# Ledger of designs, part 3: miniprotein binders against Putative cysteine synthase

Target 1, 336 residues: Putative cysteine synthase, of Sinorhizobium fredii (p55708)
Amino acid sequence: MLHTTVTQLIGQTPVMSIDVPGRNATLVLKIEKNNPGGSMKDRMARSMVIAALQDGRLPPGGTIVESSSGNTGTGLALAALEFGLRFIAVVDHHAAPDKIRMMRALGAEIRYVEGDFREDEVAVVERQRLAAQLGAQLPGALFMNQSDNPANPEGYTGLVDELVAQLPDGIDAFVGCVGTGGSMTGISQRLKRNNPAVRTIAVEPAGSIVFGKPGHPYYQSGTGTPAGDEVGKVLDYGCIDEGVQVTDTQAFETARYIARRKGLLVGGSTGGAIYKALEFIGAGKLTGTVVTTVADGGEKYLGTIFDEEWMAKRRLLDPAIAAQLDGWLFGKARAA

## First folded at step 16 (miniprotein)

Design d7 (from c6 with L5R Q49E V70A F100Y)
Fold by OpenDDE base, fold request of step 17:
Structure d7 (fold): chain B 336 residues (1-336), chain A 116 residues (1-116)
Amino acid sequence: as target 1 above (336 residues)
Amino acid sequence: SPEERFEQAYRYLLRGRFDEALKRLEEVVKENPDHPEALYNIALVYFFEGNDEKSIETFERAIEVDPSNALYWLWLAWLLHRTGRPEEARKVLEEALQRYPESERLKEYLERRKEE
């Protein structure tokens, strides 16, 4: 089909399989980086905007306001541009610079939170406060509040419909990252409605509080709930079979590994999900068709995750991760 | 039921499946040609698809059926302006303001337009 609008390019993303030798399992990647904004967040962004326009909460030509690390903001920027809206993205220093550049390129207004924050600290609470304030003060503005927006998880239902069509032999497990919880909820609920036996694994950064572990700073962006913030209301724990944590090192080294070994640039959260998926497969905890989304692309992290100096300075490099991945994917430890 | 069709259409809208949404809404209009809510949602579908002209025409029809909804007038005026028809947009706004002088939505819109 010949599309005529940018938002029509959202969805219908390809899948790619990764064989796991010696295991009765296949890892399938849903390539959501191929959305026009470069992430799966395009789906929920469009959904939230359409919902707000449809019910009149957002007037035609109004202003969207959101707290974002970049991916949601990019998706909202696309929707805003297409539908003749203004968009204000509230960001912090932890956001990937290229995500901010993308939002600006798409016409978004960028507002930075002010404060003294550590590099490894996400100012989610402050962003949320500022976004809420702007949404309340500006005429015709609406704060999207993605973590508490029912249109967020609904935006991912179409992703499952695509997967079902693409994988006629069925889906046995889904491994997803948890930020707001929208994608995890939307995907997991739909999968389980089709097949209650589907296993769902939710992955958060070590230091995230979603599953009741102690909070501490982490470098993974756009995923998890930091200490002092609240878990997104859109998250349905009832559709999650297990919640697990992945370290920054595991996530980032896996992303680096996938680029080098498979030629696919994936983001950090995706690296974490892939690592955990393979870990579960390797342990025999997951079998069959295991799906993970490539939530965003490594192109947004070339100066961080994919920069050896950046990684080294932060002591995030660990060759043992690559060796572990070689063990899972090739049955061989990497020769040191 | 019409309500079920609306709910289905709404879900398809949120998924970006505008063709499926439109199909269900058109079924409602086929049965009820003067259904203002169906016409409103059809107008939105056309807008989301990038067909401003059909959207305008459909909002005009929606207003003819139900002139009491200020949001329909607002959409029509905005679309007319967006498509380079400012004089028509002005006329629509003037009529809307005459009908609904206390409409907060219309007042807000006018305020925003003054700031542009």
Scores: ipSAE 0.808, ipTM 0.923, lowest interface PAE 0.6, mean pLDDT 93
Fold by OpenDDE base, fold request of step 17:
Structure d7 (fold): chain B 336 residues (1-336), chain A 116 residues (1-116)
Amino acid sequence: as target 1 above (336 residues)
Amino acid sequence: SPEERFEQAYRYLLRGRFDEALKRLEEVVKENPDHPEALYNIALVYFFEGNDEKSIETFERAIEVDPSNALYWLWLAWLLHRTGRPEEARKVLEEALQRYPESERLKEYLERRKEE
């Protein structure tokens, strides 16, 4: 079918397989970076907007408000543009300039939280507060509140339908990142409904508090729940078999590795999910068809993850990760 | 059940599978051509697909069936305005306001338009 709207370009993303030699397992990447906003968040953004319009919480020509520094905001900007809405993105001083520029390019209004925040201080609470305030005060506005919006996980059900069609031999495991919890919940619940034996692994950054580990700062963006924040209410722990942590180094070196060895630019959270998927496969804990999503593309991280100086300055480089990945993907003897 | 069909349609709608949503809604309309909620959701599907003209026509039909829902009037007026039919949009809004002077949705819409 010939698409006529930008939101129709959401979904139907390709898959790419990576063989794992010596193991009865295949890693399958669902290439969600190919959505028009460049991330899987386009799905949930459209879903949340449609749900709000459908039930009348958001009037025609209304205003979407959300706290987002990037992917969600981009997705919401696309939906807003398509459906004749305004979008206000509430951001803090940590927002990447290019992500802000992208949202602005799509017609988003940017609101900055006010206050003296340290460079290392995440103003998540203030962003949420301001977004909620704007949603309540502006006529025809609605705060999307992605972490507590049932349309968030529902937006990913279509992704599973696509995967099932693309993988006729079945899916044995899903390794996903946890941000708001929407994708993990939506995908995992649907997979398990189809096959209760599907193994689901949720990956969070080391320093995230989703699985009860101590919080500390981490560089991975758009994933995890930092200390002081609340875990997304949309997250269903009941559909998660295991929660695991991945370090920034593991995640970013894996993203770098995938670019160098497979020619695919993946984001940091995706790097983490791939690392953990391969770790589990290498340990014999996962077998068969193991699916991960390429949640966004490495193109968004050219000045960070893919910048050697940026990585080195932060002591995030570790050649041992590449060696581990070589061991898993090419059967190379681990240098003892 | 009609409820089940609506739920299915809604799920497809949230997935952006507008064709599948429409099919399920059309089944409801086949059984009840004057089902206002089905017509409303069909009108939304057309809108989401970028077919404003069919959306307008369907909202008009929905209003004919159930003129008591202010949201239908609001959508119709907004779509008419969006498609470059401001005089018709004004007439629709005037009629809606006469019928539903206490509608918060209509009041909010008017407030937003004054700011534009």
Scores: ipSAE 0.810, ipTM 0.924, lowest interface PAE 0.6, mean pLDDT 93
Fold by ESMFold2, fold request of step 17:
Structure d7 (fold): chain B 336 residues (1-336), chain A 116 residues (1-116)
Amino acid sequence: as target 1 above (336 residues)
Amino acid sequence: SPEERFEQAYRYLLRGRFDEALKRLEEVVKENPDHPEALYNIALVYFFEGNDEKSIETFERAIEVDPSNALYWLWLAWLLHRTGRPEEARKVLEEALQRYPESERLKEYLERRKEE
């Protein structure tokens, strides 16, 4: 197909399998890092902008506002550029410089919250407040409000349609990361609509509060709900069969393992999802076709996850993780 | 029904399946060529897929069928301006303002253009 816009390049991403011989399972990776902005967030960003334009909440030539310096911000910047909108990204002092530069390259306007913030609830609350304020005060502006926007999860239903076409023998389980809840909800609801028996496992960082565990800092980016923030209202717990935590060490060592032994550079949250998928397969809790997403690429983490000194300084290196993964991938299934 | 076709088209639109959205909307227009909401959504599909000329043409048709919707006029004027046709955009806005001088949507657009 010959496309004329960058937003038409969103989706239709390939799948790759990792067979788990002796466990009666195949791990299938949906390669969402191939989206034009990198990540799977391109889908929800396009969906939210289209919804707002279609129903008139956002006028032609209007302004999008959102609190994000991560993959959502990149997706919104791309959509705004393509649809002739302005995008104001509300950020704080923790925003990674490279992510800010990427949004600027796509035409985003950057607005910093004022103050000398620590990583606590105050900075998150102030970003949200300023974004809502700008959306309400500027003529023709709209705060996208991804955590409470039904077009967020809806943007991922097409991912499921692609999977169904790519995997005609069926899908037995989905293991996905949970942040705002958009992708986990959109994918899980649609999968269960197609097959109520599909198992859905939501993975959050250890220290994330999505499933009621105590909050503490974690290094995984683009996933989880940190202490001081609220769980996204779009998250539908009813479509999730199990919520589990993955440590930074488990997630990052798995990303490094997959790069070294499979030739695929995946992001940290993807490493976490793969770790848990293989752990469940290794324990005999999942069989058949088990799907997860490569939400973004490891290329964004060369200075962190794939930097030996960065990992060592934070005491995140653990060679036992590779041994676990070898056991799950190449060993025989253990008793229940 | 037309409502079912609109709902299907809307869901495809959010998924970026513009071909499937257009198919459903074109079925509505084939049965009712002067259906303004269908024409509006077809014009949007053309815009989202980068076909500004077909989008402009379809918004012109939507206005012809239902001149009372200020949003159609605003889209048309904005598209004309975006594609390097500012005199035509000005004429469209002037006609819209003459017909709907108290439209809050048109007032908002004019104030935003001043502040840009």
Scores: ipSAE 0.798, ipTM 0.930, lowest interface PAE 1.0, mean pLDDT 90
Fold by ESMFold2, fold request of step 17:
Structure d7 (fold): chain B 336 residues (1-336), chain A 116 residues (1-116)
Amino acid sequence: as target 1 above (336 residues)
Amino acid sequence: SPEERFEQAYRYLLRGRFDEALKRLEEVVKENPDHPEALYNIALVYFFEGNDEKSIETFERAIEVDPSNALYWLWLAWLLHRTGRPEEARKVLEEALQRYPESERLKEYLERRKEE
């Protein structure tokens, strides 16, 4: 179809299957890295902006504000540009320079919180405070507040509509990353409305506090809830059958494995979701059609996940992960 | 019911399914051609899909039906200005200010305009 706006290019992303015939399962990857902003967050960004314009909270020509130095910021910059709005992204000095450059290329205004601190609970609180302050003080401005915005999870319901059309034989399980809870909630609720028996598994980084485990640092970006931040109010625990943790090593080695074995560059959180999906399939806990999302692309992680020196310095390399993945995918063991 | 059609249209809007949203809203207008909220949402759908001229025409209809909603006037004026029709935008704002001199929405818009 011939579209006239960039926001119309959001969604309608392809699926790719990986058969696991020895385990009576097929892993289906929803390729959300193909969105124009490079991630599934484009969907929620468009949804939040449209909701605010529709109900009059945002006037025409107004300003949106959000605390984000990642994929949400890129999605909001894209939506703001298309709908004639200003966008102020509140960040700290640990933000990746290329992610800042991307937002600026799309017209975002960048506002830094003051202070020299790591990406920890203090920085998160100050970013959110400044974003709320700007939304309240600037004429015609609105803080999107993604963690407590119902339009966030609602923006992902179209992803499910696409999956249902793409997979007419049905979906038996969804394995997804959980950050604010928007995508996990929006996808899981809609899947269960269609089929209450569908199994939903939420994957967080080891060190994330979403499921009540002790917080500690992790390298996976765009996922989890770190110590010092609040679990998103949009997260509906009732639509999640199981919450699990994945280590950085498991996630990143899986991303590297998928790149070399399947030719698909996926981000770190996607590697984590694939690892857990295959682990559950390998254990016989999931069968049939198991869906996960390729939330963003590995192209953004060439200097980290796909850099041997970066991984080695952080002690993240483990060849045993590839052997585990081989065992789950192919269902065979070497003879002694 | 019309309320069910509005809810369906809204959810389709958030999913970027503008054709489906428009379809539901047009059913409301078919039953009641002078439904101001349906016309408002149709005008927004046209804007979201990049059809500024149909958006403008539909906001004009919404104002004919319900001239008391300042938001309709603001959208119309903003769209006219953005599409290269600033004298028409000025006339729309002048009429809106004459009718609604105490509108907070109009005051906020004028404040932003002066800073630009």
Scores: ipSAE 0.811, ipTM 0.932, lowest interface PAE 1.0, mean pLDDT 90

Design d7 (from c6 with L5R Q49E V70A F100Y)
Fold by OpenDDE base, fold request of step 17:
Structure d7 (fold): chain B 336 residues (1-336), chain A 116 residues (1-116)
Amino acid sequence: as target 1 above (336 residues)
Amino acid sequence: SPEERFEQAYRYLLRGRFDEALKRLEEVVKENPDHPEALYNIALVYFFEGNDEKSIETFERAIEVDPSNALYWLWLAWLLHRTGRPEEARKVLEEALQRYPESERLKEYLERRKEE
């Protein structure tokens, strides 16, 4: 089919399998970085916009408002551009310059929260407040509120339909990251409706509060719920068999490893999910076809995760992680 | 049931599976050619697919069937303007305002257009 719109390029992403030697398991990566915005968030962004237009909450030619760290904003910018809408991205002082540049390149208006924030201070509450305010005050505007929007998880149902078609022998497990909870809910609910025996593992950063662990700072972006924030209402704990934590070091070293050994640039949250998937497979806790999404690409993190100096300065490097990954994927401990 | 078909169509719409959404909506229209809600959703599908001309035509049909929905008029006016048909858009908007002088949606649209 000849596509004529950018939003038509969303979905139908490829899969790549990684064999795990000595185990009756295959790790399958759904390459969601190949969406036009570079992440799986394109799916839910389109879904939320379509839902709002369809029921008249958002008028034709209206304005989308959202608080975003980047991936959601990029997806919303694409949808806004395609459907003749305006988009206002509400950001804070922690916003990565390249993510802001991407949204601007797609025509988004950027609004910063006002105030003196500490470098380590989470301004999520203020971002949400400002976004809600703009949505209420601007004529024809709507705050998307991705963490409490039922169209968010619904946007990922199509991803499952694709996976089912791509994997005719079935899916035995899904290992996903938890941010707003939309992808985990949308994917896990649909997988379990098709096959209740599917195991679902939700991965959050160490320091995230989604599964009731103590909050502390972490470097993983676009995933987890930091202390002082609320877990997304779209998250359905009932479709999650197990919630686990991954450290920044585990996540980032895994992302670095996958690039070096498999030639695939994956983001940090994806690195964490892959690490946990392999850990579970290595321990014999997961068998068969284990699916993980490449939520976004390592191209977005070349100056951080893939920068040795950046990693070293923050004491995030650990060669033991690479050795462990070698053990899981190649069965041979490479002599250091 | 028609309601079930709409629900299915809506889910496919949110998933970006516009062909499947359209198929289900067209089944509703086959049973009831003058179903304004089905026509409305079909018009939206065409819009989401990037087919503005078919969207315009379908909104016109929806309005002919049910002229009481201000949102249909708003979409038609907006699409006409977007596709470089401003005089037609103006006529549609004028008629809509005559029919629905208290429509907040129409008023907001006019306000936004004045700012552009």
Scores: ipSAE 0.811, ipTM 0.923, lowest interface PAE 0.7, mean pLDDT 93
Fold by ESMFold2, fold request of step 17:
Structure d7 (fold): chain B 336 residues (1-336), chain A 116 residues (1-116)
Amino acid sequence: as target 1 above (336 residues)
Amino acid sequence: SPEERFEQAYRYLLRGRFDEALKRLEEVVKENPDHPEALYNIALVYFFEGNDEKSIETFERAIEVDPSNALYWLWLAWLLHRTGRPEEARKVLEEALQRYPESERLKEYLERRKEE
């Protein structure tokens, strides 16, 4: 089909399989890094903006506001550009300069929170407060409020429709990352509506508080809820069969493994989801068609995850992870 | 069934399935050609898919059917400006303000336009 807008290129992403025949399973990767903004967040960004324009909360030519310097910010910048809106991204001075440059290249206006903030919860709270304030005070502005916006999870229902069409033999499990809870909720609710028996596994970084475990620092970006932050209101725990944690080492070594052995550059959170999916398959806890998403591409992490010095300085290298993955992928299931 | 078609269209809009959304909305207009909410949503679908001219035409129809909705006038004026027709946009806003001088939407739009 011949499209005339970039936002029409969002979605309809391919799938790739990794067979695990000794474990009676196939791992299916939904390639969301192929979205024009580089991540699955393009879907929710478009959804939130369209919803706000359709119901009149956001006037034509208005202003979108959000606290993000990551994939959500990129998706909103793209949607704002295409739909003739201003986008104000609320950030702090710890935001990576290249991420800010990318948003500016897409026309975003950058607003820094004032004050001398540490990397902790205080900066996140102040960014959210300023975003809400700007949305309420500027004429024609609206704070998207991704963590509490039902159009966030709704933006992912099309992903499930695509999967159902692409996988006619059915889907036995979904293993997904959880940040705000938008994608995990939107995908899991829709999958369970189609098949209540589908297993849904939510993966968070070790140190994330989504499932009530102790908080501590982690390097995985675009996923989890750090200590001091609030778990997203859009998260529906009722559609999640199991919540699990993945360490930075497990996630990043898996991303590196997939790049070297499959030629697919995946992001850190994707590495975590793949690691847990293969661990469950290797333990015989998941069989059949097991789906996860390649939420963003490894191209964004060439200076971190795929930089040996960066990994070594942080003590994140562990060759035992590759051996573990080999065992799960190429080993045989234990006798029943 | 009209409410069912609206709900289907809305879901398709959020998924970026503009062809499917348009199909459902056009079924509503086929049965009721003067349905203002259907015309409004059709105009939005044309805008979302980058068809500014059809969006303008459809907002003009929506205003003919329901001239009381200030949002339709605001969209039309904004689209006319965006497509290089500022004198037509001015006339649309003048007419809208004459009809609805207390509209908060129109006041807000005019204030933003002063900021350029």
Scores: ipSAE 0.823, ipTM 0.937, lowest interface PAE 0.9, mean pLDDT 90

